VH-VL binders against Acid phosphatase 1 (APS1). Designs and how they scored, part 24

Target 1, 240 residues: Acid phosphatase 1 (APS1), of Solanum lycopersicum (Tomato) (Lycopersicon esculentum) (p27061)
Amino acid sequence: TENLNSHVFPRPLIIEYPEKQLRDELKCTTWRFVVETNNLSPWKTIPEECADYVKEYMVGPGYKMEIDRVSDEAGEYAKSVDLGDDGRDVWIFDVDETLLSNLPYYSDHRYGLEVFDDVEFDKWVENGTAPALGSSLKLYQEVLKLGFKVFLLTGRSERHRSVTVENLMNAGFHDWHKLILRGSDDHGKTATTYKSERRNAMVEEGFRIVGNSGDQWSDLLGSSMSYRSFKLPNPMYYIL
Short names: E, the ipSAE of ESMFold2; O, the ipSAE of OpenDDE; V2, 0.75 times the mean of E and O plus 0.25 times the DockQ between their complexes.

## First folded at step 16 (VH-VL; framework fv_cixutumumab)

Design u6 (from t6 with heavy chain S100H; at its last look DockQ between E and O 0.76; V2 from the best seeds 0.00; counts 0 for: pae E 8.7 > 2)
Fold by OpenDDE, look of step 16:
Structure u6 (fold): chain C 240 residues (1-240), chain A 122 residues (1-122), chain B 108 residues (1-108)
Amino acid sequence: as target 1 above (240 residues)
Amino acid sequence: EVQLVQSGAEVKKPGSSVKVSCKASGGTFSRYAISWVRQAPGQGLEWMGGIIPFFGTANYAQKFQGRVTITADKSTSTAYMELSSLRSEDTAVYYCARVHGWDYGRYPFDYWGKGTTVTVSS
Amino acid sequence: SSELTQDPAVSVALGQTVRITCQGDSLKSYYAKWYQQKPGQAPILVIYGKNNRPSGIPDRFSGSSSGNTASLTITGAQAEDEADYYCNSRDSSDNHVVFGGGTKLTVL
């Protein structure tokens, strides 16, 4: 995504020597908690001492369990909603680390420890081989079955529309109502502003944003917030 | 089919209060907002305020701040508009209208009540 | 508070096209809603959003916007289209609404 490094600040931590492993575990667990709860922001890269922790979290059972739990809760909420008969009830999904996983890319780039490389990430995106997050795919299919209109709202550039569509379809995602990417007029905007404006437009057109799933707070916060939002975990990077 | 049934016509003295009801049926009351709009004889539409029954939060036009109270009873799917310190200028037809979603400033009024005539005279 | 202005009256010949315009600063940021009202009746929503028609509204009704203006266009006016038309938009405050003064449309 072209705006991944915009408006991000570094937040380095001090490395300690004695019993470093145990101390790092506690420090990094605490760090992850405060970033995921949006109590620490913005930040540019993960702490150096948390490299192993983030890796183990992302590739281990912890990340999967949390994704599963969030998706399950979202599914229950979706089922509880009494949809109108006008087809205007909407569920919004982000794409990166929400529907598609870029973990293969980040596994080669130290899981957020490295400064984001736009060129290398673009090459990855252009491959169109990002796998689906399984629980998200399940939720996606469920909300469609319930009668929601699905909007995909991503920070990816319009120039990547075709490859993004292909990737989504190959990953099992179909029948979205609209896929929204950043146009030329969106350059320079924060993700929060960009996505707020897009949600505002949806609301003005008569849609009701009932659910919103994203891995970044910038997916969820701002104007025209969803009736209920679901924050997927992502300790690898922060987008303002 | 969604219907908004309003209470009957009212005749009031200056200085008194009037409370108009609006009962919604045929839809989910908690998913929508209710707005109140009045129209004086031969005049245009004037927004008075609205409420989101789900939260119980109401917003009022500045003109009516302190004089109008909008409430809702979720158990009966009924919204209320009470206007106090009535004046002759308050003589009008009062409409309730349903609004999509909870941001009723952005959403249209898709269903309307038939209106309640309130006459203020000495 | 924001203000919306409309021409008080316009006329159109049967079968011709007429545009009713609403003007106000709020329209720079928000779409207008349009309501039709006939004598002795409650208003009816005819256009909202970019160009949305509720069910039952003929396709001869359409909406557009430009700058600080919004317009309701009736392409091929019918006798039954004679009515008052009101524009509506969001006010400067959240969950606040403002109406235009209304336009009386006469079909000749």
Scores: ipSAE 0.298, ipTM 0.730, lowest interface PAE 2.4, mean pLDDT 92
Fold by ESMFold2, look of step 16:
Structure u6 (fold): chain C 240 residues (1-240), chain A 122 residues (1-122), chain B 108 residues (1-108)
Amino acid sequence: as target 1 above (240 residues)
Amino acid sequence: EVQLVQSGAEVKKPGSSVKVSCKASGGTFSRYAISWVRQAPGQGLEWMGGIIPFFGTANYAQKFQGRVTITADKSTSTAYMELSSLRSEDTAVYYCARVHGWDYGRYPFDYWGKGTTVTVSS
Amino acid sequence: SSELTQDPAVSVALGQTVRITCQGDSLKSYYAKWYQQKPGQAPILVIYGKNNRPSGIPDRFSGSSSGNTASLTITGAQAEDEADYYCNSRDSSDNHVVFGGGTKLTVL
């Protein structure tokens, strides 16, 4: 039996600290993997034990490196596609956490630890000051240059059309073909249903959905899905 | 100018197979689906199936499942439809058509081949 | 056979307006596509989507839909419009097609 009262420091203390820290870090890293692979039941807040992890991911280099990588893959795909000559090949972008960052709002609301507050978020949206996601702006510009039509398909309400247009233009986005927002007929629909119905209308009008960039699986899944979909990371919130 | 050029008329015996070709030009072959539609003498249009060359995915109408095989060769921009175990009621004109996208039922068939007459007799 | 129903024949006097209908449950969710076929020829697309005309199709051709019914309207019918007209749409089966039985248009 070892003497814990010796002048020299007991054996187990240093080993326990590094190993426990590594396990805690991996817990949140693996949670984020499960989030991004759409393996969780619908959720309203991030785990309390991962709040610091999510903050560091979002404000540090991790988030930027991941959106850069997704956008680079999308750009390579876009360059590889032979477009039709009828102007009917479309790239769809979501807006929130895809083109415009709401990180300033979420930094004031614990990066997803607080239950979503519709009223406070609408006030933020109404300011019209969300910054661009830089990698998405690059992809957006490349896709336009290649000759795609660009449709913006957002879960934002039609009542916010004017401020959304102003925000997008001030953030560096212009020349989109369509901006599609939720109308009164879309009340009560899940995002998956709403986005599917709008894509269905696009294909019925003769548009081909070649690429689709979004931060939520509800942006990408459902009916009339694109040839390729590009999921941007967003561990701060989940939309069904 | 998009053009679909089909192989020539065929006369076949019952129980044999026929393979009809459809070569596309003037467009981007792999980005559009190709549908096959037949029309028996004095009858209407009947969808047999199609292929999406980009995915290599073929779909078949239930009536023809097990007898029809639809393929595409991207290097030659050619789709093929093979119908086996031919019967006299398979005597028809067989059309290929370009689908304006990859969902056969949602997009229009915007260009059609001139048709290939297949006659199944003695 | 198809899940889309068309009248087998319709007549119109030269210069008059005619409507050809296509009915089926799939038309509640999907627009009909309309094709014209003259004897001995391949079909050609005349209307798709709500009311879209391909290049080269005269303005006298138009499309409409309501409920489970789609209509092809020809205003000021001309002798060259005499043809068979087919509608198609999505089958209830995944990624399949159904055609209507066809409507023979006679221009008197």
Scores: ipSAE 0.012, ipTM 0.608, lowest interface PAE 8.7, mean pLDDT 89
ESMFold2 (binder alone), look of step 16: mean pLDDT 91; pTM 0.940

## First folded at step 18 (VH-VL; framework fv_cixutumumab)

Design v1 (from u5 with heavy chain F55Y; at its last look DockQ between E and O 0.33; V2 from the best seeds 0.00; counts 0 for: pae E 4.0 > 2)
Fold by ESMFold2, look of step 18:
Structure v1 (fold): chain C 240 residues (1-240), chain A 122 residues (1-122), chain B 108 residues (1-108)
Amino acid sequence: as target 1 above (240 residues)
Amino acid sequence: EVQLVQSGAEVKKPGSSVKVSCKASGGTFSRYAISWVRQAPGQGLEWMGGIIPYYGTANYAQKFQGRVTITADKSTSTAYMELSSLRSEDTAVYYCARVSGWDYGRYPFDYWGKGTTVTVSS
Amino acid sequence: SSELTQDPAVSVALGQTVRITCQGDSLKSYYAKWYQQKPGQAPILVIYGKNNRPSGIPDRFSGSSSGNTASLTITGAQAEDEADYYCNSRDSSDNHVVFGGGTKLTVL
């Protein structure tokens, strides 16, 4: 009768999920929802109270499952398209957090909690060792096989062309039709303006931007928007 | 090969309406816009409006706003243009044309129907 | 502001070079598209973009643009090039389409 009572009455599992813990978890999931629906003013760091959440999302199954779902939907759309007979149907990809992952860099910088350090990030870029996002590589290969022209449109500087090409090829990306980087005339432009102007030029040459894959709304919004846009999640940083 | 087949010639009285059809075959229908362009005898080409069948979104030149209705039936790959309150000045050949994208002004009209003659007389 | 202006007529001697122009403010932002129309026929596209020819259009047809002016050039004009030529582009005021008035090309 002394320790016997403690083994007779097990507690239900549901009592181990207190209301405060549920509210704290939902605060960060709802924050990420408003990030991904483009409802926040421009921001530079993730909320401190969500740092552990962002880490677990990025390194656990959540990020991968969401990236995979977006890429799968894009692939189904691409297969549904009857291409024109002029070879001018284009799929645009951004590079960073769309084809190449900078997660190794961000894992050393608290997944977006630290203020962005462009000098240290450029050193990371210059190593040329960013891994592919696997489902993006699969989508990339599929759209090429279907007969789309593939244009890579990145906010990276023209001075990083060589290392970007080397990184992309080593990560498994081959046979893109154009790689477009920021030139000297793009100094001071927001990403939205820069990306829009380059899409305008594509459309005026008669290219149809059928699909556009990017992790930032600046990749997708503006003028000459694609017929379909595919927003990949990225809660670690925001680009205007 | 893309083909646009239009309905036959029509003779109409002033004040009535006309509805011209344009059936597409041999290519994409839903994503590419269809434009309607008319040409009065001895005159140039005049854009009336168009539609993107996937969205069902129609756009109209200001001159025709309120008189023209453009629709599409994706199941039959057919676009329609209806012009109301006809007058003698509406006597023209009416063309449908496929736009090689979804922006009427940025993409070329790469395939044209043979035209539908509409004559408005009493 | 968004109108496109073309000369109503132009002539060229057989085998010579001719230029047909299209002018309007919208051409500062948007390339012209060029269409050929022979009597009793529907128009056909001959030039779009900076200088793109659809399949089947002879390479004697070319396009160019500068400022608010677009040009269609035919080198070595042939009798079969005698036609009306129209440009179109985007209407800068309402995102619609505007056509030029057309140019009657006569090959002498």
Scores: ipSAE 0.362, ipTM 0.741, lowest interface PAE 4.0, mean pLDDT 90
Fold by OpenDDE, look of step 18:
Structure v1 (fold): chain C 240 residues (1-240), chain A 122 residues (1-122), chain B 108 residues (1-108)
Amino acid sequence: as target 1 above (240 residues)
Amino acid sequence: EVQLVQSGAEVKKPGSSVKVSCKASGGTFSRYAISWVRQAPGQGLEWMGGIIPYYGTANYAQKFQGRVTITADKSTSTAYMELSSLRSEDTAVYYCARVSGWDYGRYPFDYWGKGTTVTVSS
Amino acid sequence: SSELTQDPAVSVALGQTVRITCQGDSLKSYYAKWYQQKPGQAPILVIYGKNNRPSGIPDRFSGSSSGNTASLTITGAQAEDEADYYCNSRDSSDNHVVFGGGTKLTVL
């Protein structure tokens, strides 16, 4: 065994560049990158200087293109996995900014620049008019067709079950195995904890969480993580 | 119905190796894991390791690391367990079991083979 | 390595209720699986999760947990229930699977 002396290896040269003022667009692109890769957390509101950037992203082709790419990859993965013989293979979907888009609401609330208003958002939810994310609906239908059981795991309150069901059905979503909302015992829990506990229960019941689609890291991380997770973009808000 | 068919009884000398096979039928091989569990005469169950055939990745109990090799052939739906440097203490019935998921600790062993008796004697 | 401990032997009168208990730190975080083994036979899964019974397992078998313990309860023991029972769980410290030492159940 040859003893390699660390002193004989070349040392990397660290080059320091002078500080320069970057354009807001570059700043915001960088910000979006770090938040979407979970390298910056938690955060409450989008940076003020990024208001226009986030708006342009959400209503422009960028958001749609990224959603499409994530959904396409998820679809390919779903096709690549043979289902078990026991009917216990599961795909989990979040609801908000995953299956249903709340962009109409956030268009009136500066796309995440404003502090979240629970009352106003509840009013929006109670309207039951959130549109479907097209690529997600496609994926949803694909996984059902393949034979997956679909679980809907949302941070919405149980009090909104009826309107959520109606909204989902009107948006084209059908035949889910189970829709899980926050009950009275779930109040006060972080989304990560809440959703982890629900996944744990699924696993203990014998289900295999093969895929998990959500717009928040709190949808995906914690215990009983999916075999593969798919993070949909959402630079408007962060849920711990 | 799911069945696990194991290879026949083995008689081995100390220092030799044994390879036991476990063929699965009646289900989808790639969606489950296979665990190997042994039981010495009059003793309890001891987990040796397992494999996820979908990925081909195996995990081993600390006690058997370096001495046991677990493999799987997806094309034949067969798992293998090879134990080397056999000792008299390795005399036992060796079971393969299907794990109803990819996490050995979270999912039960829902189907078992009938076991393979391995006798190590001089 | 985390261990699971069981009483080596318990007895129950025919038609009565018996509880077999498994104890270990891993049970604080994970549910136990229970296996029945009769002489000369392979183990059979009888209980897993919170209280799940596989198909074919009589409803007299049930599972429960508390703290660092898990229990298998047979309500109305039958003669055919005489067997060895093993608990199993995840070893979180070593990321391994661990079995209890087994409990021999005698039906009187």
Scores: ipSAE 0.680, ipTM 0.868, lowest interface PAE 0.9, mean pLDDT 93
ESMFold2 (binder alone), look of step 18: mean pLDDT 91; pTM 0.945

Design v2 (from u5 with heavy chain S30N; at its last look DockQ between E and O 0.45; V2 from the best seeds 0.00; counts 0 for: pae E 6.5 > 2)
Fold by OpenDDE, look of step 18:
Structure v2 (fold): chain C 240 residues (1-240), chain A 122 residues (1-122), chain B 108 residues (1-108)
Amino acid sequence: as target 1 above (240 residues)
Amino acid sequence: EVQLVQSGAEVKKPGSSVKVSCKASGGTFNRYAISWVRQAPGQGLEWMGGIIPYFGTANYAQKFQGRVTITADKSTSTAYMELSSLRSEDTAVYYCARVSGWDYGRYPFDYWGKGTTVTVSS
Amino acid sequence: SSELTQDPAVSVALGQTVRITCQGDSLKSYYAKWYQQKPGQAPILVIYGKNNRPSGIPDRFSGSSSGNTASLTITGAQAEDEADYYCNSRDSSDNHVVFGGGTKLTVL
C-alpha cells in the first residue's frame, strides 16, 4: 500500500499581478456580469461611470441579442417538455422588462442612474404605451400554442390592473390564464416574498410551474421555483 | 380517464420477495410521479415511497429503505414496487397512486389503483 | 419525523355538519390532502390545497387550516359520506409523506 503521507505534494504557485487601472468599459462590463449573475446584490443605482455603457447596451444590439438568446433557449425548452393531460402546466412571465419595455421611460431617466421615482413611473405606467419586447412576445405565443397556462406575475399595484391589461393587449399579449398584481395585503413585502407566495398558491392549486421568465432574480428565486428559470437581462435596476 | 391497473393478488412465504406492477393509462406518464401506499388489515394508510419516471429517481420511506425497490418503465408507463425479506407484518393491500406533480408532499394523489393484496404466510 | 394525528372516530346526524381535524407540525407549513376510503375500496382524493375539490367531489366537502391543524368539513352530511377519512401532508423533517391515522365517520 502506497503511503500518501510520505509524498511531498507541490504547493500551488500564487502569482500576484500588478494593480492596473482598467478602462471604464471593462469596469462596467464586469459590473454588469456580476449583477446579472446575482453575485452583486443589492444595488440601488448603476455606477455613475457606467451611465454611457448602460445606455449603449440598452439601446444597442447587445441587449436585444441577449434577450433573443434567452428567449430562444426558453422556447426550445418549452418545446422539449411533455405536457400533462390535466392542463396544469404553467409558464410564468413577469411584465416589466420582460413582456413590456419601459425603456422609453428610462431613456428620460438616465437608464438607472437616477434614483427611482415612483410618481413619475406611475405616470408612465398610467399612459399604457409601453412597447412589447419582441422576443418575449414570440415566446409568449409559443408557450400558449404548446398548451401552457400562462400566468402573469407582476409587482405592479392592483390599482393599475386596467391600464396594465390594456397595455398588454395593445402590445399583442392575449389569453393569459391569470394576471396577478400586488394587492393591499402585499404591500411592504419584498418582491421575492410576494412572488414566492403567489407561486406557492399556484402549486397548492395543483399547477406545475414549468417555466418562469423574468428580468429580476426576485422573479425567479424563493419558494416554488420553476423547473427551469430564465433570467432576462436588466442592468438598469434591481428589485429585492 | 386516467387509470392505474395493478397486478393480481400474491401469496408469499416469509423471506421471499414480491413485485407489484402498476400500469398507467389515459394520460401522460412523465409529468407525474407514482407513489406506493400500503394498508394492513384494519389499519391506516402507510406511504412506502415513490418514483419520478421522468428522472428515474425513487424516494423511500425510512422504514422500508433497503428492503423496497421502486422502478418505472417509461416506454410502457408502468411502475413497479418490489419488497424483499417479506414477513407476516407485510400482509397488506398495496396501492399505487399518481401524484399530480413531482413533489410528493405538495401535490395530491389524484388517482389510485384498486390495490394488490399481498399475503405473507408460512 | 412529524406525525399527523386524527380522532379515530366521529359521528354526525344526517344533514348536519361535521368537522374532521388533523394535527401535526408539518401542517404549519404545508396544506393537507384529504382522502375518503370506503370498505373494500381504494382511497379517493376529496380535498387538497387551501380548499380545492377535485372534479366529482360534492361541494359539501370543504377544507380549512389553522396553525398546526387542518380540517375537513362536511356540511350537510349524507349517508354515502360514511367512510374513513385520512389526512396527508409533507414530512418536513424527513422530506417524506405522512398520513394521519384515519377517522371513521359514522352517519346516524
Scores: ipSAE 0.356, ipTM 0.749, lowest interface PAE 1.6, mean pLDDT 93
Fold by ESMFold2, look of step 18:
Structure v2 (fold): chain C 240 residues (1-240), chain A 122 residues (1-122), chain B 108 residues (1-108)
Amino acid sequence: as target 1 above (240 residues)
Amino acid sequence: EVQLVQSGAEVKKPGSSVKVSCKASGGTFNRYAISWVRQAPGQGLEWMGGIIPYFGTANYAQKFQGRVTITADKSTSTAYMELSSLRSEDTAVYYCARVSGWDYGRYPFDYWGKGTTVTVSS
Amino acid sequence: SSELTQDPAVSVALGQTVRITCQGDSLKSYYAKWYQQKPGQAPILVIYGKNNRPSGIPDRFSGSSSGNTASLTITGAQAEDEADYYCNSRDSSDNHVVFGGGTKLTVL
């Protein structure tokens, strides 16, 4: 723009960034894209050089804006659906990183840089204090008002049923139609297999799986897939 | 409230074709699949194929592959089944049925048309 | 390739209990759906899932499954229950539909 009533410099100040710095910035944004498009082999920790990137994404506006965008799209789809006349149209939600946020836990564990610790995570779950993801709560309420049955399908263990119910209710979730957790028969199954078998049972009971919201591709892929799937971002961990 | 209205009885010559219609009312046409089932005199029910109107994708039982064409017209909420190269063995009642989801084998056929009698003579 | 086998005929005395069976490999993975057909009429759905009855189907109709066998049970059979009964399910050799051969139920 025009610079009035000011000293005129002989020339503008030129600022350049080293190519290595640009490559370092792009490494992590491109890695997250590949994560979220399901293009990586199974992994256990985020890349060490991306630790600061993942933290900034998760605590800054990026994560929230992307969660909001996916939830808004799901809400528009849900409103566009003409429900059947038998009350057997279902929306499935995962729980962790879909309805409830474990970000308080992961903020103490470097946002996925640490190898997953089952014992410490179970202690966190047993506190029952995970907050709601706000736009997911909004979608949840909208789907109920539209007349969908709501099934919660989680990889959490059946032994955590009571605390999971209490946490969900305190976070603002009420009136789900089923809550499905891993039982003893599910020992050793991948999440993809476990979630597929539970969806198969729903279909055989006459339910139609119209929408499915989850943060992991294991929530969405496999057999008896929903008519539409809505993948929420989560670069902190991968579940097979 | 949900109703499937089929076209009237037909008499056909061997070697010709027949096209049976199935008009859906009282429900959401695109939300469900439509199956076609036939029943020859004194015999059981036999699945011929079906269609998901939303996608326009039809599927056929192996026995009828190449002789059956199943289509849907979304604007009139009507499905069609055309059977070609008719033989005397094709004399049967032809039913359409609503499938309560988009998987013909896993969801029940919850509403049935009254059937269309097709007679193949001489 | 997959078949569902039903006995062609079964009799029951008025007021007694009868089971109609449907057997096939597909039923290890998929529930049977049961249809009643009276002479000159279209079939109607009577049982699906484990034991779900559509609206208007009497409580005397129930369903069960074990292994590769599904059963339709009618307790306290009435004269109006005299009909042909068909099961169907997913064809395990493809993703299509197979019907059983049908069972004629006679109420004596």
Scores: ipSAE 0.151, ipTM 0.694, lowest interface PAE 6.5, mean pLDDT 90
ESMFold2 (binder alone), look of step 18: mean pLDDT 92; pTM 0.947

